VH-VL binders against Tricalbin-3 (TCB3). Designs and how they scored, part 4

Target 1, 208 residues: Tricalbin-3 (TCB3), of Saccharomyces cerevisiae (q03640r272to479)
Amino acid sequence: RVESTTWLNSFLSKFWVIYMPVLSQQVKDNVNPQLAGVAPGYGIDALAIDEFTLGSKAPTIKGIKSYTKTGKNTVEMDWSFAFTPSDVSDMTATEAREKINPKISLGVTLGKSFVSKTMPILVEDINVAGKMRIKVEFGKAFPNIKIVSLQLLEPPLIDFALKPIGGDTLGLDVMSFLPGLKSFVKNIINSNIGPMLFPPNHLDINVE

## First folded at step 1 (VH-VL)

Design p01 (framework fv_pritumumab)
Fold by ESMFold2-Fast, scan of step 1:
Structure p01 (fold): chain C 208 residues (1-208), chain A 117 residues (1-117), chain B 107 residues (1-107)
Amino acid sequence: as target 1 above (208 residues)
Amino acid sequence: EVQLLESGGDLVQPGGSLRLSCAASGFTFSSYAMSWVRQAPGKGLEWVSAISGSGGSTNYADSVKGRFTISRDNSQNTLYLQMNSLRVEDTAVYICAKDWSYEFDYWGQGTLVTVSS
Amino acid sequence: DIQMTQSPSSLSASVGDRVTITCRASQGISNYLAWFQQKPGKAPKSLIYAASSLQSKVPTQFSGSGSGTDFTLTISSLQPEDFATYYCQQYNSYPLTFGGGTKVEIK
C-alpha cells in the first residue's frame, strides 16, 4: 500500500511512454541544426544527437503541496521531484542500447589525412531535481481527467557524467573536452526548457 | 588500417572441436566489443556470439549456447571462439566483426569451418 | 527474438535505375538498424548505421531512412559495382538478427 501515489505513478508512467518519442524528435529537430554549425574545439568537427531517450524509469515524487479550488473542477499541486535513471556501465554496446540512454555522437576530423569518424558518448549518472506545478482540470464526471498542465517553478538541478563508449579516441584528449561539452549540453537543455516550462509558460496535455 | 584476420577453420567430424582466432590491428582492441557472425553456404548472415571490451560480459545465440565459448586476450589483441560438440549445421564461414556501438563497422575475411565425415 | 523481414527477396534492375529495399522489424528498434552490402565470396561491407548515417567512403547514391519498425535502403542511381546482396540488421537487443537479404541482379 503506498499512500496516494499510485495515480501519480500511473500518470507519470503513461506520460513518459507517450511523450518521450515526441520529446526525442523535438530535441533532434531543434538542437541538431544548431549543433551542425558549432565546433566545440579539441579537434571536434561536428556534433549530433542520434538518439535521445531518458529511459523507462519515471521520476520519483519527493513531496506534494496541494491547492484545492472548490467548485471550479480544478486541482493544483506543487511537486518536488528527483530523477535518477539507471547507469550504463561496462557492457556490450547492444546491452547499453537495451537500457536506452541519451547519446551524443561526435564527428572528429583529423589533421593531414582528413579522416572523419564518429565517437559515441553516453550520458550516465543523471541526476535531475526540481519543483513542478501541476494543474489538473477534471471532466464532468470526477475523477475523469481532462487536461494536465505542467510548469517548472524554478530552473531544475541537472547533473550527469559523459562516458565515451567504443571508438579509438583518435588521439583526442577526451578528458580535456568532456567538461566543456558537459557545460555546452547543460546550456542547450536550459535554453530549450525555458520557453516551454518556465513561468509564464506551461505545457498542456489533453488526456480526455 | 583496421584489420581483422581470422584463422583456425578446418574440416572436422561431428562431435569434434575447433578453436578460431581473430587477430586485430589498427585500433584500441580493449575499447570495443567484438562478435562472431557465421554464414552457411548459400545462406544469409547469422550472429553467433559477442563479448564486451573488457571481456566481462558475453552473449550467445541459442543455437550455440553451451557448446561455444567466446573469449579475448586484450594483451595480444586476439579474439577467440572455442567450438565444442560440432554439428553438421555449424558448417559455415565464421567472420569476426568489430562493434562500435552502432553496428559492425569492420569485418574480417572469414575462416571456413566444415563439419562432415 | 526480433524478426527482420526484407522485401523483395530479389530484384532485377539496370544501371542508372533507382532501387528501394524495405526492411521491417517485428517490434520497435528505434534507429538501431544497419545496412550491409555483400558480393559473392566476400565478407559484408558496412554501408549505413543508425538507420540513415553513411559509413566513411560509402558512395552518395546510397541512403537510408526510417525509424521504429519500417526502414528503407535507397540506391538513387544503380552503378555496375552495386549488383550485390543487401542485408539489414537490428542491433537494439540480443540476439542480433539479420534480414533474409535482397539480391540485386542485372536485368
Scores: ipSAE 0.000, ipTM 0.433, lowest interface PAE 14.2, mean pLDDT 75

Design p02 (framework fv_pritumumab)
Fold by ESMFold2-Fast, scan of step 1:
Structure p02 (fold): chain C 208 residues (1-208), chain A 117 residues (1-117), chain B 107 residues (1-107)
Amino acid sequence: as target 1 above (208 residues)
Amino acid sequence: EVQLLESGGDLVQPGGSLRLSCAASGFTFSDYAMSWVRQAPGKGLEWVSAISGSGDSTNYADSVKGRFTISRDNSQNTLYLQMNSLRVEDTAVYICARELYDTFDYWGQGTLVTVSS
Amino acid sequence: DIQMTQSPSSLSASVGDRVTITCRASQDISNYLAWFQQKPGKAPKSLIYAASSLQSKVPTQFSGSGSGTDFTLTISSLQPEDFATYYCQQYDSYPYTFGGGTKVEIK
């Protein structure tokens, strides 16, 4: 249903701007402790998230499929979603002009060979897409929501680019560890999200 | 440790009534939905009824709708099944079970209900 | 109502054997399927939820697979304590329904 996705995308766009500062702080609070004790290898001594914002462009719901097999107390849907915060091709000229770009920067501290050098690396060209099953169970009287269950139907597409700032200063030494760092970052994402959302797992949200 | 202990099973005549109890311990009872599942002698498992943690929502198998009533007393950590208009085919061991994400993680040992003349 | 068809109804096996039990739903239940073990005179014990997730403290010889309508429970190397009746259960929608059970007997 096109009409349902249009309204939902309008709502998500408004909510995203309000929620983003909260999400930014939550990510830093949860991920930086994981990074503090772990050297990813490749000559890197330390990693930390310096800045985290996903910008003003929200994820987009591309399609919704509803299921009729569920009981009267349950609604089940499959949502197709995409998150391309740097993409302006689907925006008006005014929307593109007013857009706040995503900015994720990693502080990388390099070891003894470089006399301890710290440099920021930007995470850019973010592209996330997937399909999510949403099961809503109603309690008491309709339409009171009791439980919302979330599950990814397949591992999501997660892609991004790592771009060092001041590449001239670090030269090819930076380029030698970027592929390993990208793999390390993807492993952190999969380790945190997989146990909650990747099949056969699901996340239950209890609503009061 | 989580424990569920059923009681109240008895021999009763067709058309009679009986009330089963399940005493829960080792967890916050009000946070969990609960179910009754029965098993006739030599037969498989049959789900009978479910109740939400608050007690506000209930569901029943078609075979018992209108005859059985599930309820709970969260202050006493006790689940109940009121059985009316009992039939010979209701003869079974009745087992209470705790629900975790819509399925069952802990089961009681059961209490036998025999409906016979 | 969702009908759960379990096969075989019984099987005979020896210690060390690989045992496979199948469960079929009459309609798509995604991964909302659980497996239970029941020994004679005892209450059921929960083994698997969400088709393939092991319950806490369940031995690693047990594994589940499948999605949609076809599901399998596998015991990779049968132990003496594994001789029991096994049941599948769908929890996609009310009423919850169980398979007929598979009795695993010593050969």
Scores: ipSAE 0.000, ipTM 0.411, lowest interface PAE 19.7, mean pLDDT 78

Design p03 (framework fv_pritumumab)
Fold by ESMFold2-Fast, scan of step 1:
Formats: structure tokens, sequence, C-alpha cells
Structure p03 (fold): chain C 208 residues (1-208), chain A 118 residues (1-118), chain B 107 residues (1-107)
């Protein structure tokens, strides 16, 4: 069965814009210590997220399947989604500066104090697709939303490209370690979102 | 590894009160719904109460509604059950269980015995 | 409340036997049914969720089937460690309700 999605699309768009600064802060706080821990393994002095933003565009909903339960005040849906935000490689330099684009970069540092060098690596060509179970519990006043519960029904497709920028490679064989770094980044993502969203886990958002 | 450890079970006289605790470890506690399930000696399983991951929603079995209160402290990874106006028929092993929308009670604690007797 | 009726309340079986346990809901619960195993003095262990999905690390001799109101747990070839009490549970709506249990005893 198909349900009206107007209010859900409105909520998702509002939530995305409001939550992005919080998400950026949480990701940097949680991920940078993990990146610092693996830097010696790559033969570098520091590795950290320099910039993190997913832009203003919410995920695209590709399909919805609704479920009917005997419980009161609850609507449950499975959403097929894709998150393929515009990245800077698809734009001229002027267009990239004018837009709120997803911008994620890693800083690779080699050296000590006054003789250190830092090379940026961009995270681009982001492609995320999956199926999300959304359970909406309404409050006393219909259609007032009380709680929104989110759960991924299966591990999502997560892909991206790591692109070093600038002519300075800090003497590293950058191409040789990028596949390993990419796998490590995917593992960080899965270890952070798994406990929140992969079955049997779910995330409760209290809206009231 | 996921671990749930209950404590607080005791011998209590009818009309008394008791607070049970469930210490959780090995997972992101705030991401899961949690429940209390009880089992009277030699009897089957009975669901008692549930609380959402945020603590914003609670549900109770009719037999305990108004007497028991479920709560959680996500900063301490601990689930609680405050039991008031205890009755002889509340005598049971109380078990903490992790819950989710898709897969209910995938992990259980060992249980803590509550005996209500004069 | 949704009443869960489990049958039989007990059965006797030998190692290698095929065992079937049934569970009936008093109203439709779609596939929101789980099965649990409990050994004496121990907490229950999750076996099956969504009527037919096997829990991680649960042996393949266990399987579940059914939808709506009638559900079955099957143990295709009973092992020594499978002698236990089995419970079904609906999680379609609150209050959650369990079946009365089925004790699988050695013959």
Amino acid sequence: as target 1 above (208 residues)
Amino acid sequence: EVQLLESGGDLVQPGGSLRLSCAASGFTFSSYWMSWVRQAPGKGLEWVSAISGSGGSTNYADSVKGRFTISRDNSQNTLYLQMNSLRVEDTAVYICARDSYWEPFDYWGQGTLVTVSS
Amino acid sequence: DIQMTQSPSSLSASVGDRVTITCRASQGISNYLAWFQQKPGKAPKSLIYAASSLQSKVPTQFSGSGSGTDFTLTISSLQPEDFATYYCQQYNTYPYTFGGGTKVEIK
C-alpha cells in the first residue's frame, strides 16, 4: 500500500538542513581520534578530517512501501533511497564556490613542527543507496509527530573516491595507499552507523 | 560482546517497593529499545515494560500499569524498573532484554529474582 | 491483547527426530513473530525473527514459517543440545505477548 509523502518529505528536508551542522561536529569528534590512531601505520605524522559537510540536498526517495499494523497512532514505511550529492568535480571553480556542495577533505601531514607539510585528499563521487525502515509514532494531536524511528534493512551501498589535490605529494606513494585508506574509511563508517541503524539496531528521534 | 547484567532482586513483603537495574555493555545503548520480561517460577515468559532508545516513549503490561515505572540513563548505559505496591503474583525472575523494531529480544540478561512473600 | 496459543505444551522426542511446534495468534500479526529457546535455569536465547529469519549463529536445523495467524517452528534433525522449552512471541503491537511454551523432552 502507498501513503501520502508530502509531510514526510517536508520533515526530511527540514531535518537535513537543521541536523547537518550537528552531524559534521559529531563525525569530526568521533572519527579524528580513529584517523590519528592509524597515521603511524601509513608512515605519516598526522591524519585528520579538515572539512566535513554533506551539503543542503537531502537523499532522493526512489520508492516507498507502507505497512499496516493493528497498533494505534503508528505509520510504518520502507523507503528506498539514494544519496548522490553534487561534488566539485562536476562544476567549474566559480560554480563550486557559489554552491553549498558536499565538501569532505582529509589532511595528511608529514614532518615536525616548523618543517611539516600537509597534503589534502578530497572525498568525492559520493554514492550511497539503501533501504530504510521508517516508523512514525503520532502524538495526541493528529498529525503531530512524536517519534520517528529509523533502521536500515540491509547494509547500504557506500562508495566514494579519494582524490589527492595539489602537485605536492610529500614524497608519499599516494596511489599505493589510497585503496587501503578507502577500505579503512568505509570500515569507520560501518562501525559508526552499524550500531545505530543496521539491524537489529534503530535510531529514535524524539520530535515532540 | 553484548552483555546485560541485572541486579536489585530481593525478598520483599507485599505492598513494598524495589528498584531493578540492568547494566548494558558492548553496544550503543541509546540506539536500542529495551524491555523487562519476567518469568514466575515454573511458568512462561511475560512481557512487562518497554522503553524507546531516547526514553521518550514507554509501554507497560496492564498487570503492572500504574505500579511499575521503566526508565533509562543513557550516560551510564543502565536500564531501571521501579516496582511499587508489589503483590505476591509479581514474584518472578526479571530479565532485561534488548529490543528493536525488526528483531525483538536478540540479547537477554541472566535475570534477577524478585520474591514477594510475607 | 493478542493471545498466542502454542501447541503442544510438551512433547517427547529422540535425537535425529523432526520436531514441529505450532503457534497461533488470536488476530493477524503479519510476519511479526519470533521464536526463543530456553534451557532450565538459563535466560532465553533468540532463534528466529520475522517468522522465518534465522538469528546469527543459530544452527541450520532450525527453521520457521507462517504468516498472519498460523506459525510453525521446525527442528529438522533434533540434536542433544536442542532439548529445551521453546516460546513464540508476537511483536506486531503492544502489549507484546508470548505463547505458553513447548517443552521438548528426551524420550
Scores: ipSAE 0.000, ipTM 0.418, lowest interface PAE 21.1, mean pLDDT 77

Design p04 (framework fv_pritumumab)
Fold by ESMFold2-Fast, scan of step 1:
Structure p04 (fold): chain C 208 residues (1-208), chain A 118 residues (1-118), chain B 107 residues (1-107)
Amino acid sequence: as target 1 above (208 residues)
Amino acid sequence: EVQLLESGGDLVQPGGSLRLSCAASGFTFSDYYMSWVRQAPGKGLEWVSAISSSGSTINYADSVKGRFTISRDNSQNTLYLQMNSLRVEDTAVYICARESGYDAFDIWGQGTLVTVSS
Amino acid sequence: DIQMTQSPSSLSASVGDRVTITCRASQSISSYLAWFQQKPGKAPKSLIYAASSLQSKVPTQFSGSGSGTDFTLTISSLQPEDFATYYCQQSYSTPYTFGGGTKVEIK
């Protein structure tokens, strides 16, 4: 059984704008303490997410596959998704100009006393793709949902570009620093998502 | 290095049974969907069966439903295909394949020949 | 079941030629299309997934395009080792289905 993705993509586009501020704050609350913990290791006084806006373009569901002969009162689906908020290939020039761009910036600070210098780094050209297994277990009366289980079937594709803004690089070797920072950011994502969603782990959401 | 190695192909009579094995190495087998694909002599590719990473979701081609059983042993990194009530039209090279992004097959074994003949 | 119609069934070409093979699904499969190369007596080799993404270590003369129902595999400059049979496959829903294959032969 195959489900249409048109209605879901339409829903996600509307829902994305409403819930982006919540996602932004959750990311900052969870990631900034980890960035603070690693800053001394790089000889940096502070490292933090300053701004987090993923833009107006929602993730796209590329396909939904429903599986027959699942367990009693259970529906299992694979959702393939892609998130390319900078991709304007299906937009007119006017639409592209009017869209809210993704705005993610990292602040790198040196000097704790009376002089502090900050180098903002923009995160752009985001490309995330993967496949999520969703298992829905129903209660005694359909359509009451009892448990929703989520699992990534493989590590997702995650790519992005780091772009320093402004002319002062704080004396950092950008050619060496940015690739290291990119690897570190990917490691933070994997360490937060892996124990929850990477096999053999899965996240069970009890909806009563 | 990622590898899939099939075994168990043989000559059997119509109505017979055979079990195929596929040994996986070089990757975390328990993270991947696995499939069996077959190819009859001189013909194209035909998908036979697929099994989820945990083994909880299984699908079959209509031509083999009720006769073939796919299974896996994640502790041994091995995929199986139990073939019962074999027919002449089941004669083919059987190849195991790993599903990756967008459920595409990215790694294939070399295949094992099953011949069903009187 | 989703039917995959592949065309042409065979073609003859010379080294250096640009070759295009088409694949049509009986219903929309989004980008759940893969392309495979098979040489006589060998197992298939994966070339492209997600309609347009090149598999690792596959030569850049291969490219894929399309979405929904119409898909194309292009070989920009045919090499001697590219004479083979090519198959498309949808993985959007089970049963997974393959195209009938396109045999690329030397002219």
Scores: ipSAE 0.000, ipTM 0.424, lowest interface PAE 18.0, mean pLDDT 77

Design p05 (framework fv_pritumumab)
Fold by ESMFold2-Fast, scan of step 1:
Structure p05 (fold): chain C 208 residues (1-208), chain A 119 residues (1-119), chain B 107 residues (1-107)
Amino acid sequence: as target 1 above (208 residues)
Amino acid sequence: EVQLLESGGDLVQPGGSLRLSCAASGFTFSSYAMSWVRQAPGKGLEWVSAISDSGGSTNYADSVKGRFTISRDNSQNTLYLQMNSLRVEDTAVYICAKDFYEGSYFDYWGQGTLVTVSS
Amino acid sequence: DIQMTQSPSSLSASVGDRVTITCRASQGISSWLAWFQQKPGKAPKSLIYAASSLQSKVPTQFSGSGSGTDFTLTISSLQPEDFATYYCQQYDSYPLTFGGGTKVEIK
């Protein structure tokens, strides 16, 4: 028996469509309260996630490293993954036609609350890549999987572009503040993922 | 379509210096680590140097460490290799390669540029 | 440094033949191995990553297998465009290292 990453990527594509709405809400629920307590500088009074969807294209598994020295009823693997939702190279014609594009927008508010204005900023050209350690512990109940443990081996590669939409810049020097805002956003991502997935932490999913 | 186009190869005397460039297009250059790989005439492939997506981290083969400097300009989508104190054994075609993920396999390669170090 | 040894260094084959190339690492690299094809005067082309995963658009006659220290590239039915030099590469740790290459030439 030889299985390719193509079958696994097919499975992930099906799962992604089902899970994406849950992920969108979880991100907003966890991140917006953090943003409410932090002043990012640059003359910004408030920052919030207005819209969050990573689109219909799932992450792809680029490689799997399996360990042969696993214990009884356990399998350990390192998966290399990439998430480039704008890339259509591996999509069928039908998938490309039905594709929901990623849309992440940040509201930047300036001024006093009763006269404030908001400038929406779109997050585009998303590129995420990393290595995930997956440990599967087998059980007696069908589908014979008891626990799946997930851990990032190191901070993942995360990159994107910030693009203001609409015409009103609120008088901000966009060339100056966008790079700083990008760094701020990356720090928020790492602070949320770190306690869950960075070593020595891991996420356990109980199936049995 | 991903393209990597190298330039700057030339004939140089031992002890000389040369700067290579690699122009990247068709992907988000600032999101990927990049490497230089070389191939001496009639010989196999040898990894030379790697640079992280931001340019904040670099790595070098022992044979070139202290003489070569890898750098990148993400605003111009360009990778560089500054070669100093060149030796006859540095004669090779130098190839720009896109890393799948920092220090991994190379999913795309350029055509290469020839560097000849000779008297 | 991890040393990569390929065998044979060269082989002669005919169109339609099954070709097998082996690659051995001096220490365990699990499945962190890629295979590349290089034609004379051309840049290398990626064929296989993670020991057995076929790159997009690479013909199904190519397959890879192995883990740990011993790896194999198989071409199930050699085509005219498959006469080339093949390299393995480990990417478990720095420095990245390549095998010496296997030249597949016309019999």
Scores: ipSAE 0.000, ipTM 0.410, lowest interface PAE 20.6, mean pLDDT 77

Design p06 (framework fv_pritumumab)
Fold by ESMFold2-Fast, scan of step 1:
Structure p06 (fold): chain C 208 residues (1-208), chain A 119 residues (1-119), chain B 107 residues (1-107)
Amino acid sequence: as target 1 above (208 residues)
Amino acid sequence: EVQLLESGGDLVQPGGSLRLSCAASGFTFSSYEMSWVRQAPGKGLEWVSAISSSGSTINYADSVKGRFTISRDNSQNTLYLQMNSLRVEDTAVYICARDYGWDSEFDYWGQGTLVTVSS
Amino acid sequence: DIQMTQSPSSLSASVGDRVTITCRASQDISNYLAWFQQKPGKAPKSLIYAASSLQSKVPTQFSGSGSGTDFTLTISSLQPEDFATYYCQQYDNLPLTFGGGTKVEIK
């Protein structure tokens, strides 16, 4: 059966504002060490995340499908979600006015001949969408929550644009390697999320 | 929160010298390119100098080249501008700004420090 | 040097008005253009980068558009706190250059 998502989207928007600064720092702390010493090719010598904020707009739940499971005090749901942090078309005038916009930049070090130079590249036009299975296991007595399990039903849609800043490229054709860099970035995302959330894996959060 | 605090502005005579400092906090200073921008009283913005994150690449506006020296101390999170052979036309509020690269946009600005060059 | 021509140099507007400011580059700068707001006696505040991308914490009444040589900053519904001077800046090439500024003042 399909459920209303309005209460959940209200909750997520409040939680997102609290969690976002923590998420920003965790991403930089976990990903930058992985990028150290890695050269993805295409004349790229080094990569680092310089700035990371996803803004104040939370992911939106587009639909919930609930399953009636009665064994072992378990509730199971499939959530359809979308994350478009630069999109304001679904916001009220007040929400749009108060919104904090995302800002993500990559420091890309490029080499040509005996000279190397670091060039910033912005990550923009972010669009993430997918379907997530949420399983809630209750403790000895309802409504005490014991464990919340999260799993993506399929690899999510992750799309974005890479936009170089400035023309100081040491004569390198920056535009020619952007598709390769974009694929490399997507692979880094998938390698971090996959072991936790892609089937058959799942993430268990112990509340009790 | 990102913060840039300038200091060192003063009244100096033509031909004099002055050193400006910009103390950075709230971000990894060593990962960002930095610039100095100035604004003469009642006038618009003029870019003065830029320095790369490592300090290896430095650029100056033609109006200050040979007289001003930009430098940085990544261990102290501080940007400097050494100004020599000052001229009356150097009178301005000097503002440090963080950018994403040698020729990229400025996303954070300091409050500025006033330098007045007169007799 | 890339010359940035900004127009108008000043305009008068009322709260609730739609305000449009234009900026023209002397050569193709793709989308390497930023917009700044400066209030009297204060440092500039970054509003827009890459011609159309809003900086964090900037209200959505501000929007940027354009590419190549012609750029526009739009304030869809002017608020009391929006009376300020606005500057465009190219960052395609050194030296970095700014427009002359547009002063938005109360009608």
Scores: ipSAE 0.000, ipTM 0.404, lowest interface PAE 21.9, mean pLDDT 78

Design p07 (framework fv_pritumumab)
Fold by ESMFold2-Fast, scan of step 1:
Structure p07 (fold): chain C 208 residues (1-208), chain A 120 residues (1-120), chain B 107 residues (1-107)
Amino acid sequence: as target 1 above (208 residues)
Amino acid sequence: EVQLLESGGDLVQPGGSLRLSCAASGFTFSSYAMSWVRQAPGKGLEWVSAISGSGGYTNYADSVKGRFTISRDNSQNTLYLQMNSLRVEDTAVYICAKDTYYDESAFDIWGQGTLVTVSS
Amino acid sequence: DIQMTQSPSSLSASVGDRVTITCRASQGISNYLAWFQQKPGKAPKSLIYAASSLQSKVPTQFSGSGSGTDFTLTISSLQPEDFATYYCQQYYSYPYTFGGGTKVEIK
């Protein structure tokens, strides 16, 4: 049963516009305190998420595989998903002016002992893909959902590019450290998602 | 309504100094990096200097490093270029331009230019 | 420094002609390339940014394409007001660099 994703993708595209502002705030609230508590190296004193938006293009579900129920009132299925939002560079002038495109900027503070400077770095060319196991437990009577359990089957593929912008040192100090900074960012992502969704962990949502 | 207007161009002797101004109107000046570009008579465009929106960061072409200083006054919506130790080869029309902000409409606004002539 | 090579240096064309101008970067600049039009005695006018994005109020006969190192500006049907010198510029890294310019003249 790996067909029939059209209706779900239609739902997700409509829901994404409503949910995105909430997701943006939650990411900043949860990640910025963690970034403030670490020193990434490379002469960087601090990092912060300055602006966060994933735009109007929702993740897409590429396939669903359903399994026979394994216990009382349970349904298990695997969803494959992909998220490749449009970049500003691919937008028309009108779309770029409206900032509907995904934009994630990192404030970077560079310490030189007696002086510190902040430089913005864009996160672009985002490509995320993975497979998620969803287990639904029903209450005493269908269609009452009691618990929804989410788990990534393995760590997802996450890729992106870091691009310094509008700074007077563009192409100098920062560019030499970008590969190390990219690894640091991926480690922060894994540290936040791992305890929640990577095997053997799972996230339980109680609906009742 | 959106415009950039340069002033301060003059005839000056080699080794002299001159300060150029660029008055901005019709957009949020402090949110955008600004650049100075020059064009010698009959020649192409050459980028000279850039300054960030806050004024905290500046960049210069190698040909002007140590001689020119870019600055801005966000309260007056004005960009400046202080030119010291001027050389004959600095003779050009100097034009200010609105630079990038997250790749939005990069360099969409340019001024009229002001002529600087360096000769005896 | 990133060198921008623009070709041709000049061309002669008639109203209604399709004109193409090319710009090549000495290294990859993604799509951080802008195109400008300059008429004699006037300041440059911005046409295109991000290699292919048309600036506000610029006529649709202008289009840009390319990514990485090779870029093209196309004027699909040359108008009388399009006779001018055209420049490309990279803004991927400092120092910003311009192409040598292409002069589009009446034949």
Scores: ipSAE 0.000, ipTM 0.414, lowest interface PAE 18.2, mean pLDDT 77

Design p08 (framework fv_pritumumab)
Fold by ESMFold2-Fast, scan of step 1:
Structure p08 (fold): chain C 208 residues (1-208), chain A 120 residues (1-120), chain B 107 residues (1-107)
Amino acid sequence: as target 1 above (208 residues)
Amino acid sequence: EVQLLESGGDLVQPGGSLRLSCAASGFTFDDYAMSWVRQAPGKGLEWVSAISWNSGSINYADSVKGRFTISRDNSQNTLYLQMNSLRVEDTAVYICAKESYDWGSPFDYWGQGTLVTVSS
Amino acid sequence: DIQMTQSPSSLSASVGDRVTITCRASQGISNYLAWFQQKPGKAPKSLIYAASTLQSKVPTQFSGSGSGTDFTLTISSLQPEDFATYYCQQYNSYPWTFGGGTKVEIK
């Protein structure tokens, strides 16, 4: 059935703070080359992630549904998760006071060298939600774990707002440009996660 | 023992409608995605539609998009395919298929199918 | 849509023979390819997924290989129960598409 998630959310909160600098660098290393490759298609000279942090609030596991399969030394669970870093409804007073909001910014650049201008765009109002299936296969001797399989049951809900800051829009039609950029960013996320985690794909982690 | 039993196949005139059902047993139905696959007489397999465990994700083949609707009732362990605006080319055995227990593969169990014939 | 081309469309073989069936995708599908067996008048049976991983309870004479666009199903020593039609299927992207099938007949 549905299980308590309190212990797991406590663990994730601690791990999130440790992992965030690693995640920030991995995202920049993998995404900035893709953004650079399509910038000419938008008629701009550069497009890049300037800052990337998802803040100090980890995704919350909302529920765990366990399955009673009797197949081949396996345990299967579905985890419901949400990442709404502006939502304080599930925080203690201490946690809310210590909260660090996400800070993700993109730079749109027109021009070269000494005549270049950059429009910063903040990524705000982040809302991610999804359901992940976790399948644990045990080796010959329980509780030795052989394989952990991860799969998103559906493409996750990913929503956010793009907000230019400063007054100079570089002559861009932001009412047309920003929706296009938002769609493109969602496509980059899906193209990087899809082959690994979207149905019918799954990620297998081999444990020895 | 997993069983998938299709029903609802019939002879229909072009432009008509049919609703197919697939009754599932022997596994936890609401844990698995389900699909419809069809096979025209003497022809190969063609994927028609898929629905996730909670109905949140639904996909169709281009040939049936806008005409067919896949749905499921987890309380009844039943998968449905509502077929509208039927064409002669829709004549086929319609087979329901279950997402694999070996997760990440598309199918592990298939029903025996129900025949839909569209002719004048 | 991704087109899947199987070859040959049919072949004749004897028990104990090594049988090879090929499947080609019109664009890269990584390893998101499955193989199915269908006997006349029967529902398909799942054999292989992720190009090379055997489904639960599938006999070891079956193996799969390949990645990207070119894939192969091999039956190392054909058994009497292996005479059937075989289909490949890509599941890299919707819509999912099957190959045309390969009929393996007794010589």
Scores: ipSAE 0.000, ipTM 0.412, lowest interface PAE 20.5, mean pLDDT 78

